# Designs tried in a protein design chat: VH-VL binders against q08179r182to404. Part 29

Target 1, 223 residues: q08179r182to404
Amino acid sequence: KLIEIRKKTSEFLHETLEESNLITYNTIENAEKKQKFLNFFRKLYSAKEGKIMTFQHDEISAIAQMFKNDSVLDNLSRPQLAAMSKFMSLRPFGNDNMLRYQIRSKLKDIMNDDKTIDYEGVESLSQEELYQACVSRGMKAYGVSKEDLVDNLKVWLELRLRQKIPSVLMVLSSTFTFGGLPKENYSKAFSPLAEKKETKSKYDDLLDLYYDGILQVLSSIPD
Below, E stands for the ipSAE of ESMFold2; O stands for the ipSAE of OpenDDE; V2 stands for 0.75 times the mean of E and O plus 0.25 times the DockQ between their complexes.

## First folded at step 12 (VH-VL; framework fv_prolgolimab)

Design j5 (at its last look DockQ between E and O 0.76; V2 from the best seeds 0.79)
Fold by ESMFold2, look of step 12:
Structure j5 (fold): chain C 223 residues (1-223), chain A 119 residues (1-119), chain B 106 residues (1-106)
Amino acid sequence: as target 1 above (223 residues)
Amino acid sequence: QVQLVQSGGGLVQPGGSLRLSCAASGFTFSDYWMYWVRQVPGKGLEWVSTISDSKGRTYYADSVKGRFAISRVNAKNTMYLQMNSLRAEDTAVYYCAKEGRSYGYFDYWGQGTLVTVSS
Amino acid sequence: QPVLTQPLSVSVALGQTARITCGGNNIGSKNVHWYQQKPGQAPVLVIYDDSDRPSGIPERFSGSNSGNTATLTISRAQAGDEADYYCQVWDSKTHVFGTGTKLTVL
């Protein structure tokens, strides 16, 4: 039932993100960042038929960091806010401002929990605590081994705490990793360090997957 | 303007106790994680303790765990460090510090309070 | 315990570029922060998250982090830049500070 709710809300968000102005070019902090933004999206939108454009994790992170949570939330319609709330296991209630407050409050709770987990160590969590941490973040957790739950949570912490990916983009990207990436994926994330390894770990594969989710969010917004 | 104003330092005997205070202004105190960092005169910096925001979780360096207790009273915009069972090695200037805009660093520091532990 | 190694001292001629290094195993995978401390004063944040400047810090302060080395760069060095500099990371359940570098402007 949770799975079905998440599939429905993910599909709605995927279909409607292009209608939203999640970032305003003129509000980008400086000319250097504006140029990075333009170069990235020109590359992203000029993919040739049948060719996959590849992006390094650092490229994706730099662009994602330009987004601001409050600006993104302010530019979402009430149906989009309601879908996002349902994906996060919140009950949507009230007007746009109340929905934004509910989402901010939940994201704040998750961020504080992320810091707590990082201080105490992911390895210190019981299987029950790992399960709850993964479920609350929109990850598949039922029937998943403890080792895989640990890797998923470590990827989340890397993206949120080190790479500083904005919380709202993390939730939106989770809709793609939960609901599946598009069949015709013209954009792909990679890590030069991981690609130099003889064998990639499960962690490396998961990190690529979550960056692909972020890339899909970025691909879904207008020029 | 963010300010952190410290008080409570001084000279104590080994085994004694002392409480440091850090009064905050210029930001919503209850929304930020807070820290204590110490510095032996003429030496480098060492993290001592962390307290989370509204949940009140506390963390300590191994060298002080069990002897020091960090706390906060959000209604007073004030953080404390209760230092018990003090040792000569605890002699240092103690700084309080505020969580930065994001995770893992200290964007504003108090003026420092000298604690001397000596017979 | 991880150790962040910095040179004990660095000298720079007025108007020239100073580079202060912070060495650590795989430090490039961590966010490095830099603090300036003048005698008798509390530390002041000058760079965070490898290369970001807080408001009020001039553009001549910059940072980079790759592999096993993070670097604080101060271009067009001024007399007022003479201070101790510390790098810092969050690693393995602790905040780790570098050993400190005294920058002298000649």
Scores: ipSAE 0.745, ipTM 0.883, lowest interface PAE 1.2, mean pLDDT 87
Fold by OpenDDE, look of step 12:
Structure j5 (fold): chain C 223 residues (1-223), chain A 119 residues (1-119), chain B 106 residues (1-106)
Amino acid sequence: as target 1 above (223 residues)
Amino acid sequence: QVQLVQSGGGLVQPGGSLRLSCAASGFTFSDYWMYWVRQVPGKGLEWVSTISDSKGRTYYADSVKGRFAISRVNAKNTMYLQMNSLRAEDTAVYYCAKEGRSYGYFDYWGQGTLVTVSS
Amino acid sequence: QPVLTQPLSVSVALGQTARITCGGNNIGSKNVHWYQQKPGQAPVLVIYDDSDRPSGIPERFSGSNSGNTATLTISRAQAGDEADYYCQVWDSKTHVFGTGTKLTVL
C-alpha cells in the first residue's frame, strides 16, 4: 500500500511538474553562466522535439547549481506542494505559505542531517536511521536492503554536498528515481549520459539514475 | 555585515586551561555550523573542531580530542572553545570561522586569539 | 589523511599573472577552496568550490581544479596581492589545508 501511494504521488508530481514553471529566472551571476544556461535549455528543448541529445553529469550539475530552493518552492502549485510534502513524509496542512514553510523546514533539517551523516559516515547509521534518512529524502526505503540504502544515501550526499545540487531538486528528482515509474514514462528524447562507464558499479548506476531524474526535473521548466 | 569577534586566550602553563569565545553578528547564528582553526606561528592552518547548528553535534581533530570542548549558546550568538590539559604544541593563533553558504569551507573568520603554552 | 602540496613560494612581476598550485591525489574530484592571508591578519576566502568567487573578491582571482591539481590564478597582480595562500578541502571526515604558498609581487 505504501509503495502504491508513493507511486501515485510520484506520478502526480511528474505530471504536474511538466505543466508548471519551476523557476523564475534566478539572477545569473555573469554572462557566461547565463549563456550556458540558455544553451542547456535549448539543448533540452531540442531533445523534446525529437533530436537525440546527450547530457553529461557535469553539465547537469552546473545548471542545477543555478537553482535555489526558495525560488523553486515559490513556483510550485498547492497540489504540487502537498504532494511533495507527502512524499517527504510530512503532514501537509494550512495555506500555501504554510506548506512552503514546512517543506523549507524539512529541507533545512535534511541539509543539516546530510552534514552530520557526512561527518559520521553513512555506515555508522543504524537500519532504522538509514530507513528514516532515505524516506525523508523521498527515496524508496521499504523492502530495500541496508546495503542499497547505504548506496542510495551515498549518492545523495555526493550530489548534494559535493556537486552542490539544491535539495529541492534532489527531492523532486527522487520522485522520478524512486517513484516506481516505468522507464517508459521517462523522456526517451534524452540519450544516455556521456559518463557511462563500461564497468558500472551499483553506485554508478544509482548516480546515473539520479542525474536522469534531475534532467527530467529540469526539462519540465518552460521557456 | 558578518562579524566574528574573539576573546580569551593568553599565556598558560602546561596542563592548564583556557576558554576562548567567539561572538557572532550579521547573520542568523543558529543556522550555521561553526568551526575552530588554529595556526602555529609561522606555520600552516589546522582544523581543530566543528559544532553543528541546532543539534549541537561536535567533532574534533585527533590532536585535541578528549582535551578540548566546543560549545555554543545560540541565544547569545556566541561559540566557545574550552581547552584543558594544554600542551606546548597547542601554542597557536586560534581562529573561529563560519561555514559558507555551501558545504565544506569557511567564508568568514575571526581576528584570531593567541594561545601560548609555556612553562 | 590526504596531503595537499603547495609550492613554498611563487614570485610574480607587477601586472603579470601568478599561478599557485595545490596538488593532491584525485583532488579534481573534490571541491577546493582558497584563502589569502596577509601578515598578522586572519585568512580571507578568495575562491570556493573550485572556481566560485565571494562577493568583494576581484575578478582577477580565479580557480580551477582537475585531475590531481587545483590552481589559483591571480591575473594583473598587484602589490596588495602579496600574501600567503592556502588551499583547503573537506575529505575523510576532516578539513585539510595545503602547506601554503608565499606569493611575492616584484
Scores: ipSAE 0.865, ipTM 0.954, lowest interface PAE 0.6, mean pLDDT 90
ESMFold2 (binder alone), look of step 12: mean pLDDT 92; pTM 0.937

Design j6 (at its last fold request DockQ between E and O 0.73; V2 from the best seeds 0.81)
Fold by ESMFold2, fold request of step 13:
Structure j6 (fold): chain C 223 residues (1-223), chain A 119 residues (1-119), chain B 106 residues (1-106)
Amino acid sequence: as target 1 above (223 residues)
Amino acid sequence: QVQLVQSGGGLVQPGGSLRLSCAASGFTFSDYWMYWVRQVPGKGLEWVSTISDSGGRTYYADSVKGRFAISRVNAKNTMYLQMNSLRAEDTAVYYCAKEGRSYGYFDYWGQGTLVTVSS
Amino acid sequence: QPVLTQPLSVSVALGQTARITCGGNNIGSKNVHWYQQKPGQAPVLVIYDDSDRPSGIPERFSGSNSGNTATLTISRAQAGDEADYYCQVWDDKTHVFGTGTKLTVL
């Protein structure tokens, strides 16, 4: 049931994200970051059938860090906020300000739980705790091995705690990694260090997948 | 303006106890994780303890586990470090510190409180 | 257990560029933070997350981190930059500080 709710809400968000201005160019803090923003999006918008563009993880992280949770939430419509709430296993209630508050509160709880897990160790989680941690973050968890849940949670912690991807972008990215990337996807993430390994690990593949989700969120921003 | 004002400290015999206080102002105290970090005079910095924003989670360096207890009272904007079974090795300047804007660093520090453990 | 190694001291002439290194196994995969501590004072954050400056820290302070080495760079060194400098990471369920570097401005 949860899978069906998440599939439906992901589809709605994917169809409507381009209607929202998730970031305003003039609010970017300095000229160096503004230029990096322009160069990134010119490259991203050039991706077409037959012209696949590739992005390093650090490029994606630098752009994602320019976003602010509150600004993103302020620019989502009430139907988008309701869909996001349902994806996050919240029960939407009230006007758009109440929905934003509920989402902010949940994001804060997840961040505190992320810090707690980092102090105690992912390996200290029971099977049920690990399942709930992954579910609460928008990951597929039913029928997934303990080893794979650990790897998924480690990727989340890397992105959220070390790469500093804003929590709101992480949730929106989860809609693409959970609900599936678009069939016509012309942008791909990669890591130069992982690409030089003789054998890429499952962790490296998962990290690429999650960065691809972030790229999809960024691709939804209008020209 | 963020301010962390420390109190407590002093000279104590081995096996004794002290309680340090850190009074916060200039930010919403209950939104942030807080820390204690110590420094032996003339030497480097060592993390001592962490407390979550609600106070529901506490963590300690191995060197102080079971002897030190971190706590907070959010209504008073104050954090505490209860130090028991003190040893000569605990002699240091103790700093309280505030969680930074992102994970894993300390953006504002208190002025420091000297604790001397000597027989 | 993680260990962050810094040179004991670094000297720089007025107006020149100082570089202070922080060595650790695969430190490039971690976020490195830097603190300045003047005698008798509390540490002050000067760089966080490898290369970001808190407000009030001049652009003369910059940071980089790759491979096994993070570097704090202080361009156009001033007398007031003379201090102890510590790197720090979160690693292995603990906050780890570097061994510390005394910067002397000549």
Scores: ipSAE 0.782, ipTM 0.909, lowest interface PAE 0.9, mean pLDDT 88
Fold by OpenDDE, fold request of step 13:
Structure j6 (fold): chain C 223 residues (1-223), chain A 119 residues (1-119), chain B 106 residues (1-106)
Amino acid sequence: as target 1 above (223 residues)
Amino acid sequence: QVQLVQSGGGLVQPGGSLRLSCAASGFTFSDYWMYWVRQVPGKGLEWVSTISDSGGRTYYADSVKGRFAISRVNAKNTMYLQMNSLRAEDTAVYYCAKEGRSYGYFDYWGQGTLVTVSS
Amino acid sequence: QPVLTQPLSVSVALGQTARITCGGNNIGSKNVHWYQQKPGQAPVLVIYDDSDRPSGIPERFSGSNSGNTATLTISRAQAGDEADYYCQVWDDKTHVFGTGTKLTVL
């Protein structure tokens, strides 16, 4: 079953991402950004040590923006690449470089598609188009209502186009958001601090979940 | 270095046509969305048109829809703006612009081309 | 329909700080970009994504955005900073420019 496959893939990525070096500190050129990066991860590691830490969406975004698709992909292992490709509904083929190429190509397509959707409006998409759009981005789409697909895609566009979160991180985050992993498997030591809104919509909830996923991905970066 | 060099434009009568060109260099042209922005002399900036990286998607301001056509030839690193049924209100300096590293802004601009529509 | 409102003109003395505002409904939730345009020249990007500075732009240029107002700040103003400045956002499926501000350096 597709759900089971997604769950297993999500579990695999969750487990193995900790072994990956997603970013090299030295690749950050700006001294201020370097300091910000260090401070963020110090805070994150403190959380791992059992300290209760809260993270703002803006600070998560700021750090996420320092990552690049190519850098992340270059540091993923073959099993991780294969898992990621499957999660993106790709057929893994060839050597590691070919897998990376396939993923990069797909990410490029998604990036352009995001812009297209933004110009044309999410509401202009057919159910089938919404389905495909969500599937390609690693979202659960089968059995999901059109309304929910629209919301999911809107959140995606917000994070990608407004918050400038790299697509590779978004796809990896989707693994946590839509992978069906038990909440118990997530580190509860850190959580994004949602902006205090009197009324929280389904959209807001999904946004929060994505930021949680982003934090999970970022937390997988080794010291 | 990124360069956008424009050509074309000039004086045309109402109802006439012009084609603008924008030659790009210093970056992978086919990886970026491109834009046209115009400016009436002494006034502000107005977005005119957008074309996707492959040229498969095009978008226009309402003021030029049905009259202007944006296109690109990636093999030539060139973008075009075909302007038909020109009106006096289309008189402006037209700029080609490159999409930034991220979405939503223009990081480099051409030198501009004056289009004057007058009888 | 989105409108970005800028003051028509701002004056600043040499070496002082100039602030140019860009007003818009809930503009703080959008990414604001700023362009400098000198007479007879094409616009030049000076700030993008609210506060990021392109390579080659002096640190004197900074940006902020919150609520209904974005602000371009030019510290230690120089004669060469005299120009028109435009804010810009992507909103409502279109690129929207501000009305423009003429900065005069005294």
Scores: ipSAE 0.886, ipTM 0.962, lowest interface PAE 0.5, mean pLDDT 91
ESMFold2, look of step 12: ipSAE 0.780; ipTM 0.911
ESMFold2 (binder alone), look of step 12: mean pLDDT 93; pTM 0.944
OpenDDE, look of step 12: ipSAE 0.872; ipTM 0.958
ESMFold2, fold request of step 13: ipSAE 0.776, 0.764; ipTM 0.910, 0.906
ESMFold2 (binder alone), fold request of step 13: mean pLDDT 93, 93, 93; pTM 0.942, 0.944, 0.944
OpenDDE, fold request of step 13: ipSAE 0.883, 0.883; ipTM 0.961, 0.962

## First folded at step 13 (VH-VL; framework fv_prolgolimab)

Design k1 (at its last look DockQ between E and O 0.72; V2 from the best seeds 0.81)
Fold by ESMFold2, look of step 13:
Structure k1 (fold): chain C 223 residues (1-223), chain A 119 residues (1-119), chain B 106 residues (1-106)
Amino acid sequence: as target 1 above (223 residues)
Amino acid sequence: QVQLVQSGGGLVQPGGSLRLSCAASGFTFSDYWMYWVRQVPGKGLEWVSTISDSGGRTYYADSVKGRFAISRVNAKNTMYLQMNSLRAEDTAVYYCAKEGRSWGYFDYWGQGTLVTVSS
Amino acid sequence: QPVLTQPLSVSVALGQTARITCGGNNIGSKNVHWYQQKPGQAPVLVIYDDSDRPSGIPERFSGSNSGNTATLTISRAQAGDEADYYCQVWDDKTHVFGTGTKLTVL
């Protein structure tokens, strides 16, 4: 069953990401970006020392944008690539190069579909189309209302198309939002605009959740 | 060196038809979504149409929907705009444009082709 | 279809700083792109994603975007900067252009 497969692959990825070097400081070829990277990870490591730290969505987005899909995929082991492929509802086969191409092809299809949905409107999708769109992106879709599927997909489009979060990080973040955030979570995302609201919408809560997932991916990076 | 070379403009009567062409070079044409944008002389820019990288999805501004048809032949590195039932208000310089590296903007433009619709 | 409002004209003295605004409801939540168009020529991208410069665009071109206003800033204005400038966003199923601003360098 899909849920069990996603739970198992998420757990494997969560346990092994700390052994992967998804980005290297020296490959950041802009002094301003290097400084943002240093400031962010100093704050992040303060959170790992047991102090609760909060991060604005814009801070997280700026760091996430430094990642490159190909570089991230090149630094995943074959078992990690296979787990990611299974999470994405693909059948893994072949060596790590074949798995990387299979994942890239799926991510390209999702990006084209994201653009299509932006032109046509999320509201134009049928229940089945919404279900398939959310499933393909690693979201919980079984037993979820149409209204919630719409909000999930809108958050995805915002992060991918407006905030320009790399597709690989989006999928890795989905493993945390689907498989659960760590119980000992000392890093929290927030939106200054949403914090001003008296009542946060489901959309705002989902956006925070996905940014928390991105924070967990970033927290898994070795010093 | 990205180049978009356009052809096919001219003078037509109201109700007439024209086909514009945009020949691409200097990049892998089949990897990119492509666009038409027009400009009435002395006025601003207006998005007209979009075509996906494979050509399987097409989109149109409301002002041209049902009258214009965008297409592409990736083997020829060429995009087309078939314009039917032309009106005086369609008089403009038409530009083809290439998708940028992120969503929502146009990084390279063709030289423009004037279409004039008048009796 | 929504419109992004720009001033019709902006004048700047040679060597001074020009600011061209692009107004829209909550435009600060959108990615704003800017194009330069000289007479008889196609538009040229000068800023994308609010503040990023394409290769070949000098650093004196910069952009900002917050609230209801995006701004293109051209420092140390040169005669060659005299052109029409358009902002543009993706919004509500369409690609939306601003009304255009003619920049005159005095």
Scores: ipSAE 0.802, ipTM 0.919, lowest interface PAE 0.8, mean pLDDT 88
Fold by OpenDDE, look of step 13:
Structure k1 (fold): chain C 223 residues (1-223), chain A 119 residues (1-119), chain B 106 residues (1-106)
Amino acid sequence: as target 1 above (223 residues)
Amino acid sequence: QVQLVQSGGGLVQPGGSLRLSCAASGFTFSDYWMYWVRQVPGKGLEWVSTISDSGGRTYYADSVKGRFAISRVNAKNTMYLQMNSLRAEDTAVYYCAKEGRSWGYFDYWGQGTLVTVSS
Amino acid sequence: QPVLTQPLSVSVALGQTARITCGGNNIGSKNVHWYQQKPGQAPVLVIYDDSDRPSGIPERFSGSNSGNTATLTISRAQAGDEADYYCQVWDDKTHVFGTGTKLTVL
């Protein structure tokens, strides 16, 4: 069913992203940011080579913020675009430009919806509205309680609006977060969860999962 | 170059009405949320109203709810603020503002329009 | 109804560094934005998202935010920096501005 579709899509995206160059090097005007960017990816590569490396949420956010939706989309292959479209419940058809357009349009709608939800409050949404909001963002929504849907959207809004994570990365992250991908041995090396034994709330757990997903997406970007 | 040009201010008696306009240029107007912020002379800034990109969603400060109406005509690149039942405490310079690149702030402002409510 | 508290006035000598604070409960968990307003003019964004600088704003302007205090720092103060400065946050479904600080350059 939907879970299997998500899993297959996630696996496909994972494999495809590893082979794709989403962003080689962003023309960052600030020298300090450039250095942070380079250091981050060096650290990622070290982790891929088997070194145990830990990443903090703020570190991940800082790098993620350097990416732009359009730049990422422009560098996705056709299979990636198609997979992303399906994951976003779109009907992929046409050429690559059409797929990009559809995805971009959907992302724009989501962005406006995020702003609307932030003004009105996540708790003001009906169960159906929550469900649709989560589905449109690639989140697991079927069979999930209203409370959990609320938490999911809160985490999304935190990352998207407060931490300024690009929506493209968020959607891609969702493929790792909710796709049920088997954790490869090297992926454990990326997990910020390895260091924090503190009693975490459900919200915190979801936050961690998203950051892990973002990290996985970023790790798929070749040097 | 982003520009926001305002018009429609002036003197009005309590209970009266005014309509402010904000003409936008230098960016795709229909892609951005827009805002009104006011400032009492010699005092600080206060958010007044927000309108979504399409105009489908509007939000107001409690102080103006039920009296003010924000609207926009994207084809004209213009935003409006209809102010009814004006009170003395509504006396202020009103600014139109554009949403920033990220969330929750204003990156460009109009020149401001003075609204004076006095008997 | 969050309240952002700023000092009423700050003075700085020409060429020195000015620091304007914005206090709020757990403001460090929010994104703080700063505006400059000169007499008779509209506000101008000088810092957004705690520390990011818009194009055209000099590098002399910087921002930080932690704990209960955000700070706007103006290094190598110039006469043209004399203005009112306002901090601002998005909080609880509303936009909240600080009380404002008058910066005087001596």
Scores: ipSAE 0.869, ipTM 0.955, lowest interface PAE 0.5, mean pLDDT 90
ESMFold2 (binder alone), look of step 13: mean pLDDT 93; pTM 0.939

